# Designs tried in a protein design chat: VH-VL binders against Small ribosomal subunit protein uS3 (rps3). Part 21

Target 1, 230 residues: Small ribosomal subunit protein uS3 (rps3), of Nanoarchaeum equitans (q74mz4)
Amino acid sequence: MASKVIRKFIQNAKLTVFSQEFIRLYLRGANVSKVIIRQTPIVNRVIIYSARPKMISEERKAHLAKLLELKFGLEKPVIEVLPIENPNLDAHVIAERLAMGIERNIRAYRRLAQRYLETIMNAGAIGAEIVIAGRLSGQRGKTWRFKAGNLRKTGTIGQFELDRAFNIAYLKPGVAGIHVTILKPDAEIPDIIEFKSPEEISIEEIEKIDKEIAEKMKKYLETYLLAKQM
Below, E stands for the ipSAE of ESMFold2; O stands for the ipSAE of OpenDDE; V2 stands for 0.75 times the mean of E and O plus 0.25 times the DockQ between their complexes.

## First folded at step 10 (VH-VL; framework fv_tezepelumab)

Design v3 (from u6 with heavy chain S31K, light chain V97Y; at its last look DockQ between E and O 0.02; V2 from the best seeds 0.00; counts 0 for: pae E 15.2 > 2, placed apart)
Fold by ESMFold2, look of step 10:
Structure v3 (fold): chain C 230 residues (1-230), chain A 122 residues (1-122), chain B 108 residues (1-108)
Amino acid sequence: as target 1 above (230 residues)
Amino acid sequence: QMQLVESGGGVVQPGRSLRLSCAASGFTFSKYGMHWVRQAPGKGLEWVAVIWFDGENKEYADSVKGRFTITRDNSKNTLNLQMNSLRAEDTAVYYCARGPLYDVFHGYFDIWGQGTMVTVSS
Amino acid sequence: SYVLTQPPSVSVAPGQTARITCGGNNIGDEDVHWYQQKPGQAPVLVVYDDYDRPSWIPERFSGSNSGNTATLTISRGEAGDEADYYCQVWDSGSAHYVFGGGTKLTVL
């Protein structure tokens, strides 16, 4: 009896992480931060925090709800979109903005990274780090690290929050992975559990629904795995 | 095809206000940072203000800071400039200009309107 | 604030090459953009990111940027190139967009 419950719990946990990453990719450009998915017998709630909530139209919500129902078993999900109070302290928002900025002008990556570090620190972060990995100049892939403040605070006090995110810049010569880490002084909105495991994304299942999104998610996984090794 | 059309210019007295509008068409307005650039008669170009693609961030030239307010409405494809406490030095042709896709800070102005004339004179 | 310095005027004979400079401290670390403005008209982007050009701009227009000087080069100058030319950068320190003072190109 315990074996069955444990197997179902593990399957549900993987599906929720996969759903969260799918939602962020599907809504790229809307600066999605946290995605909270609560699956209960009574109601399935999907709470999406965004720095650009009006970019997530009712039409896009309806399409996303259909995708979540068909592939992830979230029967008739209720999608709620909430604003983020401080986008400049949100690692997911910063990572996406930086990725899209580099896509427009690959040569600006150093200035963009430095400007976003300044923005993060001006918003009250204790420390921040931006890591960009890929081919941005020359023929060889490289890793660039940009740091500000102090990320080595002791963790014995529950007054600090470490916010981490990953995103991909899709460039003509290839892709670049972007990692953003922000150390915050105060507690943020509580959530149950945020699962961040892009390696568990099933490209084949998404391809049956939307081939373009499946291609983007494949590139996301390949870039993530490459950046993780570097 | 892609167009920026400014409106709202005119002759006003010093100390008064004007609101300029810019209507965008032929491209996805919400993906681009937008700018106001002005040019006094016989003078060079002067950047006035920027607003990011999502309206999240704004910056102003020192000459207009505190007097001008840039805003956008992505649902109506419009850019606005509220100009308060106008001075003779604000007399210029005001151009609406399209900035970089997703506001990368290093951008250029690739689409310009034909401008609207603002004259501040008693 | 960051200052971009351009010569007030440059003259070139038809068919010859015009070079318009834009000076700034360490401007080689910036992306420099160039605009052409004919009398009574709005500016037109002719070179961006130091050396790229929009597809409708002839190959005769080119740019370079190194050290303290960016240069717009117009080869085989024509009467139709007679205009004011402005360089522009974004100054990361102030978050301002800065234009040079402009250069009047005369083709005689």
Scores: ipSAE 0.000, ipTM 0.421, lowest interface PAE 15.2, mean pLDDT 79
Fold by OpenDDE, look of step 10:
Structure v3 (fold): chain C 230 residues (1-230), chain A 122 residues (1-122), chain B 108 residues (1-108)
Amino acid sequence: as target 1 above (230 residues)
Amino acid sequence: QMQLVESGGGVVQPGRSLRLSCAASGFTFSKYGMHWVRQAPGKGLEWVAVIWFDGENKEYADSVKGRFTITRDNSKNTLNLQMNSLRAEDTAVYYCARGPLYDVFHGYFDIWGQGTMVTVSS
Amino acid sequence: SYVLTQPPSVSVAPGQTARITCGGNNIGDEDVHWYQQKPGQAPVLVVYDDYDRPSWIPERFSGSNSGNTATLTISRGEAGDEADYYCQVWDSGSAHYVFGGGTKLTVL
């Protein structure tokens, strides 16, 4: 019974994710940021956040609703479209804009990436990264990485809430994947851990925190200094 | 309007040290990776070192690893190259060069200084 | 170490098209950049990302990159195009920026 419930949950989760991706794809060009699907016994609601809500006409909504019902079993979904506050800090919006920009001019991929990073940073982001992977030039796929500000993807002290998005540019020679990561200004960043050389470490400061660690550090420092003299 | 100006070149004996400086103007220095590239007399271009915009990430050519240190001061729009344990083969015109905006490697050099001559001789 | 190979010299008649090659193992998978250097001057970027061009560089300069060979093409060669030309890539394996040996272009 538990297994059945878990399976159903997983299935629902998968369906939700696939539905969201489908919606983004279907509404490509409308700069969809976030899609929330709320299923209740009374009504199924699909809330779409968009930087260009006017591009999602009533007709498109109606058609989307039908598709969601047919493809994902979402019964009579009500589509709601809401604006977003800051499109320039939205990874999905930026990824889509970048993808579409590259589609219009494949040679401008670097300039576009740079421009959007500027846009993101000017909007107040702590950091941002754009990765483009695909066949933009030549016979083989290449990867370009652009980074601005301070972007910490992994940390032992805590996972930052990174806004991440992926989009695909459809190009004549092939496709290019675009990955955008944004660290928003309201993100809580833990203190920067700097690795100090043993010589730069204040044992006194460590003693204030943990005496046992201080003693260990003293021993380590002695060993380190001896090794350095050898 | 965008300009890089190198300084600090001169004649030194082997084993000595020299510090090169590059002054940047006309662009937001802190947004760009910066490079040193050198050219021995009558020879080709050789990349020496790069420092990222944040000043933390650095890479060096194998030929200078352990001897050269690249640094930057974004507040002063300056790039530096500390050259220690200089060798005859380090004799070259040293150029500072700007990398692409926000590019993580894979980059080119779009702005160059005029270069400063470093001569290492006995 | 990754090596870029250029011919030491290329000659072209005025008004003709010059082609300078840069050879490297699977260079087509790398972004190739090209520099022009005139005597006594600093290098100037003329082509980047295989085929793109700075706005201040004439359209006569173009680039291509495929397989094991990148090519800088200078159409309608002029006397002013006489210079050394260098190709350059980033080698991720060694974490080096690598230049070719340079090609002296003569317009005669």
Scores: ipSAE 0.747, ipTM 0.878, lowest interface PAE 0.7, mean pLDDT 90
ESMFold2 (binder alone), look of step 10: mean pLDDT 93; pTM 0.953

Design v4 (from u4 with heavy chain H59E E106Q, light chain V97Y; at its last look DockQ between E and O 0.50; V2 from the best seeds 0.00; counts 0 for: pae E 10.8 > 2)
Fold by OpenDDE, look of step 10:
Structure v4 (fold): chain C 230 residues (1-230), chain A 122 residues (1-122), chain B 108 residues (1-108)
Amino acid sequence: as target 1 above (230 residues)
Amino acid sequence: QMQLVESGGGVVQPGRSLRLSCAASGFTFSKYGMHWVRQAPGKGLEWVAVIWFDGENKEYADSVKGRFTITRDNSKNTLNLQMNSLRAEDTAVYYCARGPLYDVLQGYFDIWGQGTMVTVSS
Amino acid sequence: SYVLTQPPSVSVAPGQTARITCGGNNIGDEDVHWYQQKPGQAPVLVVYDDYDRPSWIPERFSGSNSGNTATLTISRGEAGDEADYYCQVWDSGSAHYVFGGGTKLTVL
């Protein structure tokens, strides 16, 4: 019984993810930020957050609903489209815009990446990263990495606070993957780990935290000082 | 309006140290990776070092690893190169150069200073 | 180490097209940048990302990159184009920025 429930849960989770991706793909150009699917015994609701909600017409909604029913078994879904507050701080929106921009002008990939990073940073982001990987030039796929501000990827909290998105630019020579990561201004950033020199380390403070570590540090410091004298 | 100005060059004996400085103006310095590139008299260009916009990530040419240290002060719009254990082969015009905006890898140099001459001779 | 190979010199008549090559193993997989350096002056970026051009650089300057050869093309060569030209890449293997040996362009 547990196995069936787990399987169902996994299946539902997969379906949700696939449905979300499908919706983003179907509504490409509408700058879809977030898709929420709420299934109740009474009604299935699909809430779509978009930076361009006007691009999602009633006809498109109706057609999408049919597709979701057909492809994912979502019975008679009601599609709601809502605007987003800060498109410039939304990784999905930026990724899509960037992808589409590169599609229009493949040669402008660097300038576009730079521009969008500026946009993100000007919107108040703590940090941002754009990675483009694909065949933009030459015979082999290349990877370009752009980074602005302070992007802390370390720690469990950091992972949850990062807004991440992936999009694909469809190009004549091939495809390019676009990864956008944004650390939003309201993100809770864990304490900055500063590396202190051994001489700057207070053993007393360490002893208050962990006596074993303090002892190890003492030994290390002794060794360090000896080495420094040599 | 965008400008890089190097200073600190001179004549030094082998084994000595020299500190180069580059003053940036006309652009947001803190957004760019910065480089040192050198050119020996009558020779080609040789990349020396890079420091990322955050001042934390650095890379050096093998020829200068362990001897040179690149630093920056974003508050002062300055790039520095501490050159220790100088050798005759370090004789060159040293240029500071700006990398692409936000680019971490595969970058070019779009703004150059006028260069400062470093001569290492006995 | 990754090596970029350029011809030591290229000559072109005024009004003709100059082509400066930069050879490297699978250089086509790398972004190639080009610099112009006149005597006594600092280098100037003329082409970046294989074929892109700064807005202040004349359209006469263009770049291409494929296979093992990148090429800087200068159409309608002028006396003012006489300079040393350097190609440059970033080598991911060694984490080095690598320059070619430079090409002296003469317009005669």
Scores: ipSAE 0.687, ipTM 0.849, lowest interface PAE 0.8, mean pLDDT 90
Fold by ESMFold2, look of step 10:
Structure v4 (fold): chain C 230 residues (1-230), chain A 122 residues (1-122), chain B 108 residues (1-108)
Amino acid sequence: as target 1 above (230 residues)
Amino acid sequence: QMQLVESGGGVVQPGRSLRLSCAASGFTFSKYGMHWVRQAPGKGLEWVAVIWFDGENKEYADSVKGRFTITRDNSKNTLNLQMNSLRAEDTAVYYCARGPLYDVLQGYFDIWGQGTMVTVSS
Amino acid sequence: SYVLTQPPSVSVAPGQTARITCGGNNIGDEDVHWYQQKPGQAPVLVVYDDYDRPSWIPERFSGSNSGNTATLTISRGEAGDEADYYCQVWDSGSAHYVFGGGTKLTVL
C-alpha cells in the first residue's frame, strides 16, 4: 500500500514538473517564477507568479487552460496570475531575462551576466552564480562561470538554502544553457507544500555529508508523503 | 583616479623570500578579481596568479605554484604576493592588475600598476 | 599548453595601417584582448573581447578574430603608436591566462 502510494506520488509529481515547465515555455517573456498547481474535487487551480503579470491576458489564460487539459489531463483548470515580491532576487526571472538578452546580442553575454549579478547583489542577495554553457563565440561550446558574494559550500545543508533556475538562449549556432543560483537572505528549510519534487532529494547523498541531518530529512519526507495522500 | 601602486621589490639571493604589496584606490576594490603579472627584463608578459574578489578562490601559473601565495585584504584595499624559494628565473617587474568585476574568468586586465622590480641574483 | 604566436616586429609608415596578428589553434573561439606597452611603462588595454575599445582609446584601434588568427588593426599610424603589443586569452584547459610573445611596432 505504501509502495502504491509512493509510486502514484512520484508520477503525479513528475506530471506537475512537466506542467510547470510547459507553462514557463508557453508564457516566455512574462517572467514566470513559481507555478503552483492545487487540485481539489471542485476545481484545479494553477497559480502563476510573474514579474510581468499584465503580459498574461485573459485570452492567453483561457488558451493555456485548454492546453493543460488536453496535454496533461488537468481537468477544468482555473488560471490565476499573481505578482512576485522581488523579481531581482528570483532565479527564474533572472535566467529568462539573461537568456533573452543574449538572444538579442550574443556578444554581450559577459556584460549581461555581470550586470545581472550586480542587480541580484543590489537586491540584497548573499551570493549568486551564473553559468552559461554553449556556443557563444566561435564554433566550440564552452562554459562560463560568473560569481558574486558568498555562496555557502557543501557540508551542512546546501540544497534547501538556494534558489536555482535553468533557461535556454536560442541562438543561430544552437542553444546556450543558463543556470542561475541565488542565495537569498533569511534562507530557511522549504515548507512541506513548497517542496518541488521528491526526486530532487537524495537521502543517500545527504548521508555522505551528515547522518543526523539525513535522518531528520527522511522523517520530513515520510511525513510529507503521508500528509499528501490524505 | 583609479590607481594600483606596487611595493616590496628588491634584490635578494636565490632561496630567499619577498612579499609584494599592491595598494588600490579610486574604485571598489572588493568587487574585482586581482592578478599579478610579471615581465622579465627584455621579455614578454607572463601571468602569475589570480585571487577572486572575495578571496575565496586562487589560481597560479605552474612556474610559481607551491612557492607563491596570493592574498588580499578588502578592508585595507591591498593585494599581496608572498614569494618563497625565489629563483633566478623569478627576476622580473611584477605588475598588479585589475581583472573583471566579480569572478569572471574569461576576461581582461583594464587597470595596471607601474610595477615593482624583483631581482634574484647571487 | 595554449600558445599564442605573434610576429616579433611590424613596421609601418606614418599614416598607413598597421596589422598585428595573434595566431592560435581555433583562436576564433576565444575572446582576445590586446595591450599596448610603451618603453618603461605599464601595459594599457586597447582592445577587449576581440573588437571592443575602452572609451579612452581612439577609434583607429580596432580588432578582429576568426579561424586561427586574431588581428589588431591600427589605422593612420602615428609615432605615438610605437610600442610593444600583446594579445591575451583565458585558456580553460589549463585554467591560466596566456599572453602572446609580443610585437614591436615601429612607425618610420
Scores: ipSAE 0.006, ipTM 0.527, lowest interface PAE 10.8, mean pLDDT 80
ESMFold2 (binder alone), look of step 10: mean pLDDT 93; pTM 0.953

Design v5 (from u4 with heavy chain H59Y, light chain V97W; at its last look DockQ between E and O 0.11; V2 from the best seeds 0.00; counts 0 for: pae E 14.7 > 2, placed apart)
Fold by OpenDDE, look of step 10:
Structure v5 (fold): chain C 230 residues (1-230), chain A 122 residues (1-122), chain B 108 residues (1-108)
Amino acid sequence: as target 1 above (230 residues)
Amino acid sequence: QMQLVESGGGVVQPGRSLRLSCAASGFTFSKYGMHWVRQAPGKGLEWVAVIWFDGENKYYADSVKGRFTITRDNSKNTLNLQMNSLRAEDTAVYYCARGPLYDVLEGYFDIWGQGTMVTVSS
Amino acid sequence: SYVLTQPPSVSVAPGQTARITCGGNNIGDEDVHWYQQKPGQAPVLVVYDDYDRPSWIPERFSGSNSGNTATLTISRGEAGDEADYYCQVWDSGSAHWVFGGGTKLTVL
C-alpha cells in the first residue's frame, strides 16, 4: 500500500513537472515564469505567471485546458494567468527571450547573451550566468559561458536562492540549450569567504578559535616566509 | 567615439619599474573586461593581462606573472599596468584593449588603443 | 600551452581571394577571432566568433572554422588589405588569450 501511494505520488509529481513543461512549451513566446498546478477535489487550478499575459488569450486558455485534460488527466482545469513583477530578473523569461532571439539570428548569440546579462544585472541582480550549448558556430557543438557579478552556486544559496531556467533554441543546424542562472538582489548571501595571504592571517585570531590550527599556521607561515626570501 | 588611449611608456633599464595607463571614453567602462596586449618590435601580438569589470578578478600571462599588476579605476575610466622587474624581453608596444561585456572568457578584443612603447635596455 | 599556427605570408593578386589559415589542435571547438594590423597601427577586429563580422568591416571578410583549421577569407583583395593578420583564441586550459604568429598578406 505504501508502495502504491509512493508510486502515485511520484507519478503525480512527474505529471506536474511534465505538465509545467508542456505549458511552457505550449505558451512559448508568452514568457512564462512559473506554473503552479493545484489539484483539489473541487477544482484543478493552473496558475501561470507570465511577463506577457496578454499573449495568453481566452481561446488559448481554453485550448490549453483541454490539452491538459487529455494529456495529463487534469480534469476541467481552470487556468489563471498572472503578471510577474520583474521579468528582467526571471531566469525563465530571460532564457526564453534569449532562445527566441537566437532563433531569429543565430549569429547574434553572443551579443544577445551579453545584452541579456546586462539586462539582468541592470535589474539589480547580484550575479548572473548564461550558458549556451549547441551548434551555433562551426561544425561542432560548443558551450559558451557568460557570467556577471557574483554567483554563488554552492551551499544553501545554490539550492534555494538561485533562479535557474533552461530553454531550447530551435535552429536550422540543430538545437541549442540555454541555461540561465540569476542571483536576485534579495537573496540572503552569507559572508563572503576571502582567502587571505599567509601574511594577512592573524595568528592571534586563530588561536582564539583553535590552538592546534594556530600552531600549524605558525609553522606554515615560517615556511612561507622562508620560501619567499629565497 | 569609443576610444582607448595609452600612456606611460618610455625607456627604462632592466630591473626598473614602469606604470602604464589607459584612458577609456565613449563607452561604459565599468561593464567591460579590459586587457593589455603587447607587441615586440617586428613580432606578433602577445596577451599580457586581463582584469574583469569589477576589478577583482585578474589573469596574467605566464611571462609576466608575479611582475606585472593590472588594475582599474572605474570611477575614472582608467586601466593601469604596473610593470616591475622589467626585462629586455618586455620591450614592446603595449596596447590596452576592451574585452567582451562583463566576464566573458571566450572573448575577443573589439577596441584597441594606439599603444605606448616600452623599451627596456641597459 | 595552446599554439596557433599561421603561415608567415600569403600573396594574392588584386581582385582575387586570399585565404589565411590558423591551425590549432581541435581549433574547431574554439571561437576564433581575427585581427588586421597595418603598419604602424593598432590591430583591428575583422572577424569574431569564427565567422561573425563587425558591421564596419566589409563583407569581403569572412571566417570559417572546422577541425584543426580556421580560415580568414578575404574576397576581391585590394591593396588596402595588405596587412598582418592574427588569429586568436582563448585557451581554457591555461586561461590565456592566445594569438597566432601572424600572416603578412601581400596584394600584388
Scores: ipSAE 0.222, ipTM 0.691, lowest interface PAE 1.7, mean pLDDT 89
Fold by ESMFold2, look of step 10:
Structure v5 (fold): chain C 230 residues (1-230), chain A 122 residues (1-122), chain B 108 residues (1-108)
Amino acid sequence: as target 1 above (230 residues)
Amino acid sequence: QMQLVESGGGVVQPGRSLRLSCAASGFTFSKYGMHWVRQAPGKGLEWVAVIWFDGENKYYADSVKGRFTITRDNSKNTLNLQMNSLRAEDTAVYYCARGPLYDVLEGYFDIWGQGTMVTVSS
Amino acid sequence: SYVLTQPPSVSVAPGQTARITCGGNNIGDEDVHWYQQKPGQAPVLVVYDDYDRPSWIPERFSGSNSGNTATLTISRGEAGDEADYYCQVWDSGSAHWVFGGGTKLTVL
């Protein structure tokens, strides 16, 4: 009985992570932060926090709801979009902004990373780290690390909230992976940092719906796995 | 408030030595790269030297390599510049400047001291 | 190695817009920072990373950087803006921090 409960909890956690990552990719450009999936006796609520909620139209919500039901098994999802309290202190928002900025000007990656690091710290972070991995200026893949403040090991963070995100810059010569880690002084609610794993996203299922998204998701997974080894 | 205060300037003869100090307050000194920037009277700004936040890496302008040594003491929040074999061309106001966090090289100088005058003349 | 060229002086009538240029080969690929220095004082950062401002610097200070020219723009120039202005980059080729020669802004 215990093993059944534990296995069901693990399956629900996987569904949540996959749904969250899919939503962020599908809504790329809308600066999606956290995605909360809540079950009620009547409906499954999908709450999407965005720095640009106006970019998520009712048509896009309806299409996304169909995709979540058909491919992720979320029965009768109702999508609600809310604004973000502080976008400059949100790892997902920063990672997306940096990725899209590098796509517009690959040579600006150092400048953009430093600017976002400063923005994060000015927004009140205790510490932050931006890691960019890929071929940006040379022939070999390299890792660039930009650090600010004090980013302690997870075990020492009793009163602090660790916010981590990954994103991809899609470039002509290839892709670059971007990891953003932000240590915040206060906790609103527990983050699901330990549950983030894009490794188990089904590319085949996505291809049935949208081939362009499936291609981007495949690059996302390949880049994530490569960057994880660095 | 964040502050940098230089000291140790003066008038010395060519070939002599001088040691400049910079006291930092109001920020976590050990997290920042630190620089010396100088300005000859009536002239522009010239970068002189940098030392990384942990003191492990140092870089110098060509005009001072081999003669100047940049050091820091993170326990005392001080930056130092040992200037040996001084020349007339080293006459300048010397500024202590805060660089970017940690090991980031590209950046700007957001906090400057008031400067200390070094005059090299016979 | 890398040289930043600024005009020695720029003058502007009160209330008009001043533009101070910083020339460099492919400077649009570099992050350009700008400092204001009044007589007898230390430099003060006014624009960083081409176009960002410290929060205490008025919005009438702005920057741009494209091609071979970076520009500091001061709208509605006033007597308090009279100073020397320096551009600065980090030159990756020499691993040096390079300043322009400076521009004296005069409000007439």
Scores: ipSAE 0.000, ipTM 0.431, lowest interface PAE 14.7, mean pLDDT 80
ESMFold2 (binder alone), look of step 10: mean pLDDT 93; pTM 0.946

